# Ledger of designs, part 12: VH-VL binders against Cytidylate kinase (cmk)

Target 1, 230 residues: Cytidylate kinase (cmk), of Chloroflexus aggregans (b8ga54)
Amino acid sequence: MRVPQTIAIDGQSAAGKSTLGALLAEALGYLYFDTGVMYRALALAALRAGIDPDDEAALSELAHQLVIDVTQPTVADGRQYTVLVNGEDVTWAIRSPEVERIVSRAARFPSVRREMVRQQQLIGQRGRVVMVGRDIGTVVMPNADLKIYLQASLAERARRRAAELRSRNIDMPLEQIAAALAERDALDAHVSQPAADAIILVNDGLTPAEEVALVLNRFVYSEQALENGH
Key: E = the ipSAE of ESMFold2; O = the ipSAE of OpenDDE; V2 = 0.75 times the mean of E and O plus 0.25 times the DockQ between their complexes.

## First folded at step 3 (VH-VL)

Design v6 (from v2 with light chain H31Y E34W; framework fv_vulinacimab; at its last look DockQ between E and O 0.03; V2 from the best seeds 0.00; counts 0 for: pae E 20.6 > 2, placed apart)
Fold by ESMFold2-Fast, scan of step 3:
Structure v6 (fold): chain C 230 residues (1-230), chain A 120 residues (1-120), chain B 112 residues (1-112)
Amino acid sequence: as target 1 above (230 residues)
Amino acid sequence: QVQLVQSGGGLVQPGGSLRLSCAASGFTFSSYAMSWVRQAPGKGLEWVSYISGSGGYTYYADSVKGRFTISRDNSKNTVNLQMNSLRAEDTAVYYCAKDYGDYEGYFDYWGQGTLVTVSS
Amino acid sequence: DVVMTQSPLSLPVTLGQPASISCRSSQSLLYSDWYNYLDWYVQKPGQSPQLLIYLGSNRASGVPDRISGSGSGTDFTLRISRVEAEDVGVYYCMQALEYPLTFGQGTKLEIK
């Protein structure tokens, strides 16, 4: 009867979870972000401090010194959110390839993840949020009002990634894309699993608009949708 | 330190061929795409060709397509530009440039440049 | 092909004064990954080009904070807050959204 205040979206890389999350948040007027942006913020801080991204102790200490926040966009420059590190706007800086290159290494350390999860939970406590990641429904927001786990086959995810690259005029072989996605899946395997109470949504053959409509009608506005349908 | 050292330029007559080379050091060569960018005397920069880190994928500017071939030898840390059927308008300083990744398209390091003059 | 247009093409400046260069693209360079695929290079007299700004606003290693990049979509600016003698050179914007990669015409910055 009540619209969920906290929505957790998990799933594998290139399964479309960021697109789904952004569109759901837009429809509901909620904050949207991928928790990876907080790990990117930490990685940026580590690069600036000259910290080796493979040094768990140094990264963990750095993480405890930082206040990382994610808010609704503060500037009308096309951003979907604003990322702050100790009050400094790092929204675009965290998108650098240097940060992207090291973020997965930093994100693997349990001590680093514990501190990032703590800060993610503080954001979640505000409500009116769609949080996207790999362990949102199991670790970050175990009491989220709605949990979605998004799936797509490796072949379909590779085709989607290839289409995205082709739209940028980059014609990368499907085998190379699939290999990169499989490598990423393997790195995320120990953290990426559906919560027991998650809705498993298979998006093979669904457009983003169809995915959003399905979620809104069946799981966000489910009582009204069912009453109108019967 | 990252270094790109170029060789193979010179004077050639129209219709001739030249092979430019760029020797790389200071980074894992096979992990990064390479490009060639040229500059005609007194003119601006023009991107010429791209090769992926693996060497499996190449792109060319329309002005050189079918005449130039980019290649790389990852065992020697070298990227090459084979230039055939050269024309007067190919006269330029040619730079090899290291892509920041395999498809990022911005160049964090450049070679010193190699002058190619196509003239009789 | 994406057409890149710079203005001004000639920029005489007095030492210590600010300078700005505009770059416009024929189509949006803001991609779905939220990067603006626009980079700035400088070519100092007798030297190879060198990277100043990548992906819209990120300073390359060793670039002083008096040099900044801004903008999004189709309209971008390179700004030097206080011009120094070492800044003399030709400045180029480049789009890296799609191949072929394309450069602006170049802006020649000279001290008055």
Scores: ipSAE 0.011, ipTM 0.557, lowest interface PAE 9.2, mean pLDDT 86
Fold by OpenDDE, look of step 4:
Structure v6 (fold): chain C 230 residues (1-230), chain A 120 residues (1-120), chain B 112 residues (1-112)
Amino acid sequence: as target 1 above (230 residues)
Amino acid sequence: QVQLVQSGGGLVQPGGSLRLSCAASGFTFSSYAMSWVRQAPGKGLEWVSYISGSGGYTYYADSVKGRFTISRDNSKNTVNLQMNSLRAEDTAVYYCAKDYGDYEGYFDYWGQGTLVTVSS
Amino acid sequence: DVVMTQSPLSLPVTLGQPASISCRSSQSLLYSDWYNYLDWYVQKPGQSPQLLIYLGSNRASGVPDRISGSGSGTDFTLRISRVEAEDVGVYYCMQALEYPLTFGQGTKLEIK
């Protein structure tokens, strides 16, 4: 396999999709982004326009009017990507709690999601992209050169989540974390399945670097690709 | 609208005990963590204790560990602070506070405060 | 524990003039490269504390546009573009990155 130009990463919650995506993109010199940021951009625009997150018609219309773009970082402020709405940099604005509160509501409508997928596909068509999110390998980029489904045991995911919480001095019992993750898995099970041609990457016991190495070893590097990635 | 109504407190001798209560309304109580914050007379704010929405885990300031116990009853929408082995330095107005999220640790609503005076 | 340091501790301001309060943390309050777990509270005379700014720069409900929060990492600033009589009180920054939660010393804003 030659170096893939388009890489789709799906997987279970708390499996480490974002970490793998970011590191892989960095290694290859590709654009990385989570498709969720585009839905957040929509939510931000909805808030600014005073549109109710339950107003499907208004949200659909808004989605069609917006031009949402994602590019490699344009500012060295720690961002992994730049998000633009109609040319405006909204990279940090989409991270507001107000947006977080309504993004799931605003994004639940099929008409909205269809338009977001269309715009995501436009970005994918540019190539040299690692895209992470939901149904990337099946819906967003069904023809991606490489599709990865990241999987981890409940126990491993619970440990990772526990470590994250401990970094904030929140010591939640593993059993409670596992229960919460299991519940989320149950909710996501019917909507998040690997593409038929996706490689299943089980990352139990692996470091992020090891995961990246495993993926990179699956295809042949060109001298040019290595130079661009560094 | 969100409301936090406190009760309890008062005057107690050193070594004594008091129980504070905070009754919540206007939101899904079990979905939000609750905290207690205190303010000594003429002083600043000091975080005292935290309890998760489910009540599954709790945290305490070092100054009150082993002496204070936070608890909640989600069926009654109440959070409580049991204060034992009280000291003079525990004298303060105590506030119950609602967490903005599940465990974000910042407080969008506060109770009216309850004065606790520890004096011989 | 994370140490929060405010400056100034006393802030006399002429009505209609701008005010600025600094808050510094002993370690970065940036989490996951996205959120600064830094809040601003105000306690007006005879009242309970109330939330002004959360996560560094987000205004709480009901907070006027003339009040804003900025900064990232270890240095944060609360600004009031035009001080009004209702702004009198003690302002506190608080870090919510780690337990124990810790407050600054407080800044007393008064009208000259």
Scores: ipSAE 0.006, ipTM 0.514, lowest interface PAE 10.2, mean pLDDT 90
Fold by ESMFold2, look of step 4:
Structure v6 (fold): chain C 230 residues (1-230), chain A 120 residues (1-120), chain B 112 residues (1-112)
Amino acid sequence: as target 1 above (230 residues)
Amino acid sequence: QVQLVQSGGGLVQPGGSLRLSCAASGFTFSSYAMSWVRQAPGKGLEWVSYISGSGGYTYYADSVKGRFTISRDNSKNTVNLQMNSLRAEDTAVYYCAKDYGDYEGYFDYWGQGTLVTVSS
Amino acid sequence: DVVMTQSPLSLPVTLGQPASISCRSSQSLLYSDWYNYLDWYVQKPGQSPQLLIYLGSNRASGVPDRISGSGSGTDFTLRISRVEAEDVGVYYCMQALEYPLTFGQGTKLEIK
């Protein structure tokens, strides 16, 4: 009956899942990772092996050959975690532009996703982990000790998206951004639903530090949270 | 510099009561759970009680349940142990201890110890 | 309750030689996070206990590399690779998996 050992964070697009996950893990001394790194690791391996990212059979076979692990930082170089592929440290290599350009193609296949989820589950079984994605609390860690579904108002998410677009010299009206986000919410409804036992956290008006403090105080070491921990 | 300074021990008759206090400094007190651990003369360590950082959760060893009450005052950085219905077997040095992790149950700092003697 | 059993209970050792203390639990302390919820403490003469090892094998702040913890599941070992005079004291293992938290009986390390 101790502090939650596995924390799943799911939530809406542009709601700040990665920020919350990284800061919460830092506060707890836990491993943090976004499950997207698994697909980046596969994409890197595919590039190195000369495998066409549209070749499902070859990618699926490659995914089964790889052992992808994510651990606490092993080098003090500013990383938030260490990513290993068959024991090789690829933490920075998976962030290359060429990986970014093909990761969505490599990740689209159900057979690839099934193997990546299996390896995510193995990492989650170690505990002391904050895992971020869109189906962590429902598929990857259905028995996570604490599940958070992060939301922000459409207005706040539109503001965040607008700032990102402006950094790329794209000025889009907030109304158009909000409409696109609402459409994304509708498309995501079938795959990004809160787990039945998830805590819904709306973060409008909260700084990242306030959000972390709220989670720690209300959901990590409250009397009810400790009694309901796994 | 983490410090835990204890007070409140002494000699008491069986059936009596005593209150132990532990004053904390050098860390954010409300962020850490606290425990009491005791050591009977010539014997080993025995965990006694736990209280969460907020004070919302408490746990007790079976030998003290219903007789001892742990509490904390986060505005004064103190944790206390109210000991009622004392028995001869409660004679021990009592230590307050700071939890190292987020309620993980390992104690990285300990007070100096307070002797409680229960004797007629 | 989880019962913790240490051996030996008394450990005389020659200065500069290695020392090992065993701790066995009545149930596995390995949790799904792959950590063992087993800690080691030392109580030096006239002092309060102090943490040496947490979660099976992690050294607490200020603990020298010559002191290490190992083992998994139900069997654990504290090893001092080279005993120094300041190592004299009583060593305790403790399980941190379930309430009530429980200690081993203690191992008194002395210089022969």
Scores: ipSAE 0.000, ipTM 0.403, lowest interface PAE 20.6, mean pLDDT 85
ESMFold2 (binder alone), look of step 4: mean pLDDT 93; pTM 0.954

Design v7 (from v2 with heavy chain G101E Y103F E104Y; framework fv_vulinacimab)
Fold by ESMFold2-Fast, scan of step 3:
Structure v7 (fold): chain C 230 residues (1-230), chain A 120 residues (1-120), chain B 112 residues (1-112)
Amino acid sequence: as target 1 above (230 residues)
Amino acid sequence: QVQLVQSGGGLVQPGGSLRLSCAASGFTFSSYAMSWVRQAPGKGLEWVSYISGSGGYTYYADSVKGRFTISRDNSKNTVNLQMNSLRAEDTAVYYCAKDYEDFYGYFDYWGQGTLVTVSS
Amino acid sequence: DVVMTQSPLSLPVTLGQPASISCRSSQSLLHSDEYNYLDWYVQKPGQSPQLLIYLGSNRASGVPDRISGSGSGTDFTLRISRVEAEDVGVYYCMQALEYPLTFGQGTKLEIK
């Protein structure tokens, strides 16, 4: 009768964190979101304000002026969550490629991250949440009831990316895709580290359904998890 | 501000060669893909070629494949289109265009255009 | 290749009146990421093309709110709620779902 109330999912790029997070949240009736949506919300606000994405002081000041919230879907339009900036629904607006282009730049600054982490922690305190990101189990929710660090081999992640590009008639060699992913991994190494108490989940060879079932049966609904989770 | 300044157009005989250049400023050039789009006199737009931000991947329309070569020099912020074995039907205004990263495929900025006339 | 078909090809319109241009694709442009890979451009006389709408309905920077894009899958519409003199030009839709990128034939909007 004690299911984890807070679940943190971290891991490598293209490892399937969002798929796992969304499916787990659906199974549990929990709020799901990637913390990147809060950085996207900040990036949207910065674009609207004409702020240089390399100006840490201006971005930090903007972040402190914004109230960014993430809630269960407020509209039945296919969304997985609702993102609000000062009460304005920006759920679809933050998905623009222009926002995507600058989100990593805005998210790299320690002062900006500190304010975003503060707002993420407020959401986490409500419980019944699956939060996905790069430092959820170490910084955002260090006391999360369940922490998962998702891994996949470079070869597997390159294969997934190649399949995506190929579906769009883009045939890029696997070695080039692998090189690009390895470069991204190197840039993320100091940020995306597993918490000491995280479960390392390797998803090579697992379907999304198999991965979700494994997590639910071994770590969410197991006798030990039910006894320890609150 | 973002600018794409083109050069290298002109009159050339069928079977000849011509090199178009596009000099970029106002953005981190190596972070963006570039494309060439052409327009024959009084006709519509036709996509010609693509090059990734790193220059590691190129893509061509079937009509120019094997004859045109797209390249870039990120140290000089330039993208180039080498046109060989030119035909009368290659006569067009050629535009370089800033393409979005990772194949989203929309062009937020365009050069002024360079006229290429292939005739004899 | 994905074939893009626009209608009408010629669109005379009175200043202040609305205008609509249709664009149809030979296959769905809706990707699994839930974006419609359909963009709209305008080419004003003597000028380079310029972006109006990207990914179906997103207005490019500097584009007035009287210009909007709508539609999903295979059927798309560009609408101008009140035509102004500066709107004269040839309008093109483009699919960006797969390479080669392909454009519609163009719709010439002119004041009558």
Scores: ipSAE 0.012, ipTM 0.525, lowest interface PAE 9.2, mean pLDDT 85

Design v9 (framework fv_vulinacimab)
Fold by ESMFold2-Fast, scan of step 3:
Formats: C-alpha cells, structure tokens, sequence
Structure v9 (fold): chain C 230 residues (1-230), chain A 118 residues (1-118), chain B 112 residues (1-112)
C-alpha cells in the first residue's frame, strides 16, 4: 500500500507545526525540517561575509552562490537534521542570537525567497520528507502527497506569545496580545492561507502524541488514505 | 556581583502561613523577572511561581495556585512569596532565582527551608 | 504540561572518562523564534542549583568547554568530555518554552 512520500505542514506561528512535523518524520523514518533553517543558513553566510541584511542585491547574489542542503542527522548529538552550507555543517551555528536578529530581514526579499524555494524543492523531490513552513503546500510542494494546515485558537496563540514576551521581560495583558495577534492575522490573511486540498487540524487540547496518532491513523495509514492518497 | 539572599523560612503547622523574602543586589533588579523553585527533601526541582520585572505579570504552578502569592518591591530590590494554607506536601527548600530573557535561571539564592508539620 | 524525561537517572563514571545525559520532552521545545527552550542545571552536594547550558547549547559564564549541550526539538544531550571530581552532582534539564516551567527527574553523577 501507498504511504505519502511528501508531507507539507503549514500554519501560523505558534500553531505547533514543528512538533507535529518532527514526530511524524520520526514515526515514518523521513527527513524533517522547518524551511526557516534555510533562511537562517543564508543569514549566517551573510553575517560571515559582512553583507548588510537590507542589501537585496548582495543577498540574492550570495544565495545563488550557496548550496544549502538539509539531510538526515549526520551526528548522534540529538539533532533532528543536519544543515549544510557548501558542505559545511552549520546545524548549531544557525541558532546563534546574531542570526536570530537578522533572519527575518534577510528572508523578506522575493528574489532571495525564490532561490530558497528552488533549493527547498530539490530536497522535496527526493521524497521521504516532512517539510514545515507557511507556504509549503501552496508554493514549495504544491503536489505534496499529504498537506496539513495547523490552526490554533487566538486564545492559545496569545498564551504562547505572552510566554515569549515575558521571557523578554515585557508585561502585556493577554487581551492586548490577543488583539494584536488578531490584527496581524487580518493583515496576513492574503499571504498565509491553507492549500485548497489541505487537511485543517485544530491544535487546541491535543497532546503531541495524540496529534501524531490522529494524523497517522486517519491520513497516513488508514485504508481510505492509502487508497486515495498519492 | 550578583547576590540573592533569602530569609523567612521555618517550621509551621498545616494550615498556617509563612512569608519568604529574597533580597537582590549587584544588578538592575526591575530589568529581570524572578521565579521561585522548590525541592522537597530527597526529591527533584519543581518550579513554583514567576513574576515579571515590572510585577505586572505572574504565574503559578497548579499545586500552589490560590494559596501562594508572589510579589516584588523594586524600590527595595526584594521579591517575596506569601504562602497561605500550607500543607505537608509544601515542605521543601525554596530557592529564588533570577530569570534571564528566554526563561533560564542564571543566579540562584542560597535556599530557605520550609517545614510544614504538626 | 510539558513532561521532561531524563536518562539515565543514576550515572556512575570513572574520572577522566566521558559522560552523557539524555533529556526528552513530550513536545518540541523549538519555538517559532527558532531557539530550543531547553536549559541544563547542576546541583552539587549541599549547594543551590547552578546554570550550565541555556537555549540548548550555549555555555553559561564560567562553565568549562568540556561540558556541552546539543539537540533540537524533543531530544537533547548534555555531554562531559572528561569527568572531573567537581562534576559530582545531580543534573537537571528544564524546558522554558511555556509555563509551568518543568524539570526532568534529575541524573545523579557519581565517581566510581
């Protein structure tokens, strides 16, 4: 029987997509990664080259010079994947605070994203992969065998955002955070929509194990999914 | 240098109250969140409560919610834990800890023993 | 609540030999900001806990380079490349992704 070879997981920030993606990939023996790691790899390379993260032309040129790959873990140090830049293992280097400060700025340019998407598509074509992001099922792997879109309630996302802000010593009422998130959702509605053929999962109230079991039993291993999927 | 000096522990009967204090020095106190973490005799660590740098936001473990109140006085560089309706299961060494951005504890107080026993 | 599971719980080691402690979380600690909200602490006999590693792999001030943290998502490792007498203590992982903050059960490292 036919198990999906390519799984696309999309969703808003703080929806739990990385947790689902990692656990599904482990259950299936597939490669897992969040496409953000490729933008982090580019940002690291830009920092090392002294490139201004606001210089689109220089970033685009750099992106075309880099071969960024994501593979199964090459070292048994607990990593979920290995990130390579021109063959160099940068898996942990891309987690630095310096990279964090510039990754969103570097990732905003269409020319840069186009090159990153091209490299993401090459990885996807190998199959046996769970790819996580915001536009995987619509842009990166529009023909993915299984597409999942994770949603979390506004209340749940507000709680997660509040925890993040508190770690930065920012006091903000949950109601104010929720209002800000709702406004951001409205602004992002046109750019972050689920694919028409995506399965919508609400993350609220499910443990990671329950979510993985639900996906495996209903959409990966079920007789109906195996007969109708590809 | 950073120092957290604790006080206020002791023996109390079940149903009683106790107030723990933690006096901070060597840093800008209002710029850091503070937490309390406890350890029952021979057991592991359990996070108890959190207060943001401004004091505007607090969190509590379910086991103490409604009974314990965390507070701070930024003018005096102190964080306090008011413990009411104490139970035998609250017997532990209580640590105050400075919470850095991203939730980790970079400095801990010396600990204060609280014994709840009749 | 996020459940943190450590193994082994008891770790006898010979001086100068390497030691490793595993920590697993019930959900991914990799946040949308791309940090792993996983920290390691050690409590030496008769002392308060002290920070060793924060955000998965960053060594705290004063921590020797023979101690390292690695891992991402749900699986993390603390490694000591050459154990010294002063490493005796109970090691705890902690998740700081969300409240309540939760610790592993602790791993007691002893010299054999």
Amino acid sequence: as target 1 above (230 residues)
Amino acid sequence: QVQLVQSGGGLVQPGGSLRLSCAASGFTFSSYAMSWVRQAPGKGLEWVSYISGSGGYTYYADSVKGRFTISRDNSKNTVNLQMNSLRAEDTAVYYCAREYDYGYFDYWGQGTLVTVSS
Amino acid sequence: DVVMTQSPLSLPVTLGQPASISCRSSQSLLHSDEYNYLDWYVQKPGQSPQLLIYLGSNRASGVPDRISGSGSGTDFTLRISRVEAEDVGVYYCMQALEYPLTFGQGTKLEIK
Scores: ipSAE 0.000, ipTM 0.400, lowest interface PAE 16.3, mean pLDDT 84

Design w10 (framework fv_indenebart)
Fold by ESMFold2-Fast, scan of step 3:
Structure w10 (fold): chain C 230 residues (1-230), chain A 122 residues (1-122), chain B 115 residues (1-115)
Amino acid sequence: as target 1 above (230 residues)
Amino acid sequence: EVQLLESGGGLVQPGGSLRLSCAASGFTFSDYAMSWVRQAPGKGLEWVSSISGSGDYTYYADSVKGRFTISRDNSKNTLYLQMNSLRAEDTAVYYCARVDYEEFWYYGMDVWGQGTTVTVSS
Amino acid sequence: QAVLTQPASLSASPGASASLTCTLRSGINVGDYDIYWYQQKPGSPPQYLLRYKSDSDKQQGSGVPSRFSGSKDASANAGILLISGLQSEDEADYYCMIWHSSAYVFGGGTKLTVL
C-alpha cells in the first residue's frame, strides 16, 4: 500500500494527540489541525454577528452560511495551519479570550456539530492531512488510510495537567485532577471510542519524538507495510 | 442563559444549623467546579468553600473548617452548603459562583448568583 | 500579613483613567499568578471583569468593555486594573483575587469614586 494520505488521531483528553498529530504531519509535509479550531471559528463568527452562543437555531443557521476552511500555513509567523472564514484569515483571532469563553457552549449542539463535520469531511477529501479530535476515525473520516487511538494512563494524564496548573500557581490535589479527567472520559466515552480498524497506541514511557518515530517506522514507512499494504 | 439561584437563607440562632441550595441552569453542571463566597454587611468578599465537578474534592476557608460542608447533586444541578454551629460572624449574604473553566481547569469564578441572606442572631 | 492588599478608596474624574493596584505579600511573586478582577455595585452580586497572567495569557469577561484592562508591575509585586475613559457607572467596589495554596484569596476591595 502507499504512504497513508489521510491520518485520523483520536484518544482521551490530555493523551498527547495534538503533539503527535503536529509532529507526524511535519514529518510527512501534510496539513495538521484539530477539529476544535473550526468550532472556534464558528464561535468567533457568532460573537461578531451578535448571536447568543446558547441559541441553537441561530448558530445552526450561521454555520450553514459560513465556509470554514483550514489550509497549510499561508504566513511564516509560527502558525501550524491557516484558518479561514469566508476567505478571511482568522488564525490568531480564534485564540482570543472572548472565543475561548464561549466555544464549548457553541460546540455542544448536534445541529451545529453536523454542519462542522460536513466541512471537516470536505477538508479530509483533499488528502495529505492529519486530523485530530475525538471521533475522526469513526465519524469524520471513517475511511482514513491510517487510524490511531492514543491512550495514556489516568495517572500520567493527571500528572501532566498538575504540572500545567502548577505553572499557573494552582496547586490542586492530583486526585482531583484525575477525577476531572475521569469525568471528562465518561462524558466522551460513547463518542471517543476507537474505530475497529484503529491502531491503539499506548505510551510506554516514550517521548513525543520517540512516539512519532515509532508510528513512522512501523505504520507509515515500514518495509512490511509498504509491501503488504496497511 | 447561564444562571445560578440561591435559596435557604434566613434568621437562625447562634449554635444553630442552616442548609443553603444553589440551582444551576444553562450549562453542563458536572463540568464545573463550584464555590460559595460570602459578604458581611458593609464588608468585602470572603471565600467560604469550593467543590470539584465530581464532588470528590473540597476546599474550605479556615474560619469554617469543621462547621460547614459543601456538597453537590449533579443529577439535580444543585450545589449545597450545610452550615453547623453558626456564629454571629457568619452573618452575611452567601453567593454561589461557578468556577472559571478552561477545558477542565478551574481557577476563577465567572458566573455569580444573586445571593441569599443568612442572619445569625438571638 | 494579608496575602493581597488593595487601597481602601480611590477617586478619579470622568473621562480620566484609574489604575487600581493589588499588591501581593512579600515572598509571593506576582509573575506566577493569574490575577482576577471583579466589580460590585451596591445591591448587586460581583461581576467578573477579567483575568490577567501576561499579555499573551489573559481573558475578558462577557460584556466587559475593552477600556477595562489588566497588567502587572513586577517591581511593586502588584497586579493592576486599568479603567480608561471613566464613566459615572464605573463607580463601584473592585476586588482582586488569586488562587494561592489551596485557597481563593480576595483583596480587601477598593471603592472607586468617580467625581
Scores: ipSAE 0.000, ipTM 0.459, lowest interface PAE 10.5, mean pLDDT 85

Design w11 (framework fv_indenebart)
Fold by ESMFold2-Fast, scan of step 3:
Structure w11 (fold): chain C 230 residues (1-230), chain A 121 residues (1-121), chain B 115 residues (1-115)
Amino acid sequence: as target 1 above (230 residues)
Amino acid sequence: EVQLLESGGGLVQPGGSLRLSCAASGFTFDDYAMSWVRQAPGKGLEWVSSISGSGDYTYYADSVKGRFTISRDNSKNTLYLQMNSLRAEDTAVYYCARGLDEYWYYGMDVWGQGTTVTVSS
Amino acid sequence: QAVLTQPASLSASPGASASLTCTLRSGINVGDYDIYWYQQKPGSPPQYLLRYKSDSDKQQGSGVPSRFSGSKDASANAGILLISGLQSEDEADYYCMIWHSSAYVFGGGTKLTVL
């Protein structure tokens, strides 16, 4: 039993956690998803039910009525996973602009977060999963077999974000990108902290392929690294 | 219910000025970039101008640079387009459109009904 | 010259599928762009349909049926809007759009006739 069955990836905005998570899952044949997709699924259900995303009581009641599941892709249409709400495939519907606008409002309530964490934990208990977020190693899967916390300097994250935006033909000044990331870091400071047993991975100067190779060789396949950490 | 309502259009002489307004409701206005897009009679869509959610960044089509000014008042949930030195080729229906996020460059999804500007010769 | 080129018109039968193309100018690679699609009916404002960059990076507009989908033809340097199961209500003008350099650029539009 050397290969971790549950991998938690947390970290700062633009540190590369989604890229690392997806590539690790691909290498291992595991399910990959960002926990935000479950909050998007709830937000979609709220919109469809005519529920105000600022109405905590109504939203909490809805959350308890829903079975939100995330599985391996059920259709070969480019998706990385399938998101189901009470058995209905909502994978692309949760990526609508209307869902995007309200997801943060819907996700702010402790009662809603508790129910989403419960459903995330059920998915985690099945094993063979790489789960990405802000509090996966501390709240969602505190007993994950492998916990990674990604860090990168503000300058490096701004450079990567600028390259990403430029690949989409989006022109934004580097100083503006850095300012936006710094503001995001400040807002997330109390939520996005590394678990005590997490491996702190600094990815300054590493390509995605180099990050994956490092994690697979040193932390996934190495029994010593799994027992002792970094 | 997300709604955008344009006003301020009308008939104006060449060289004249008009100020268009767009009243927004049903969403947090300052979280979204806003744009003006126009359509001349029987023609296609032409982007005019965009403004970031904060109002700090503005972009203009080459055909209107120096003549038009986009602005917003986030306390009033209102977008503006000040149009100066109007030309016959500025005759069009002007649509107000909401961006997909706070930055001017990430598409548009909600559109108003439009307001008609006619520059009489 | 023109950044985006669309055919002026296209006709198809009810129940059939229509593929609407949006061709990018030489020197601009369609693989690098998010392509936005809009539908406009006479007397109405445009309606957002979808955004497509790749199979893993795409977005459907709110309330837009799954029979509307996006793709790309790299060899033609073109974005494609596919409308399956055509209905009479799909008769409209369709516009593609990209953000290029410092401007939104719309295609000239394609008038789809459902006969």
Scores: ipSAE 0.000, ipTM 0.470, lowest interface PAE 13.8, mean pLDDT 85

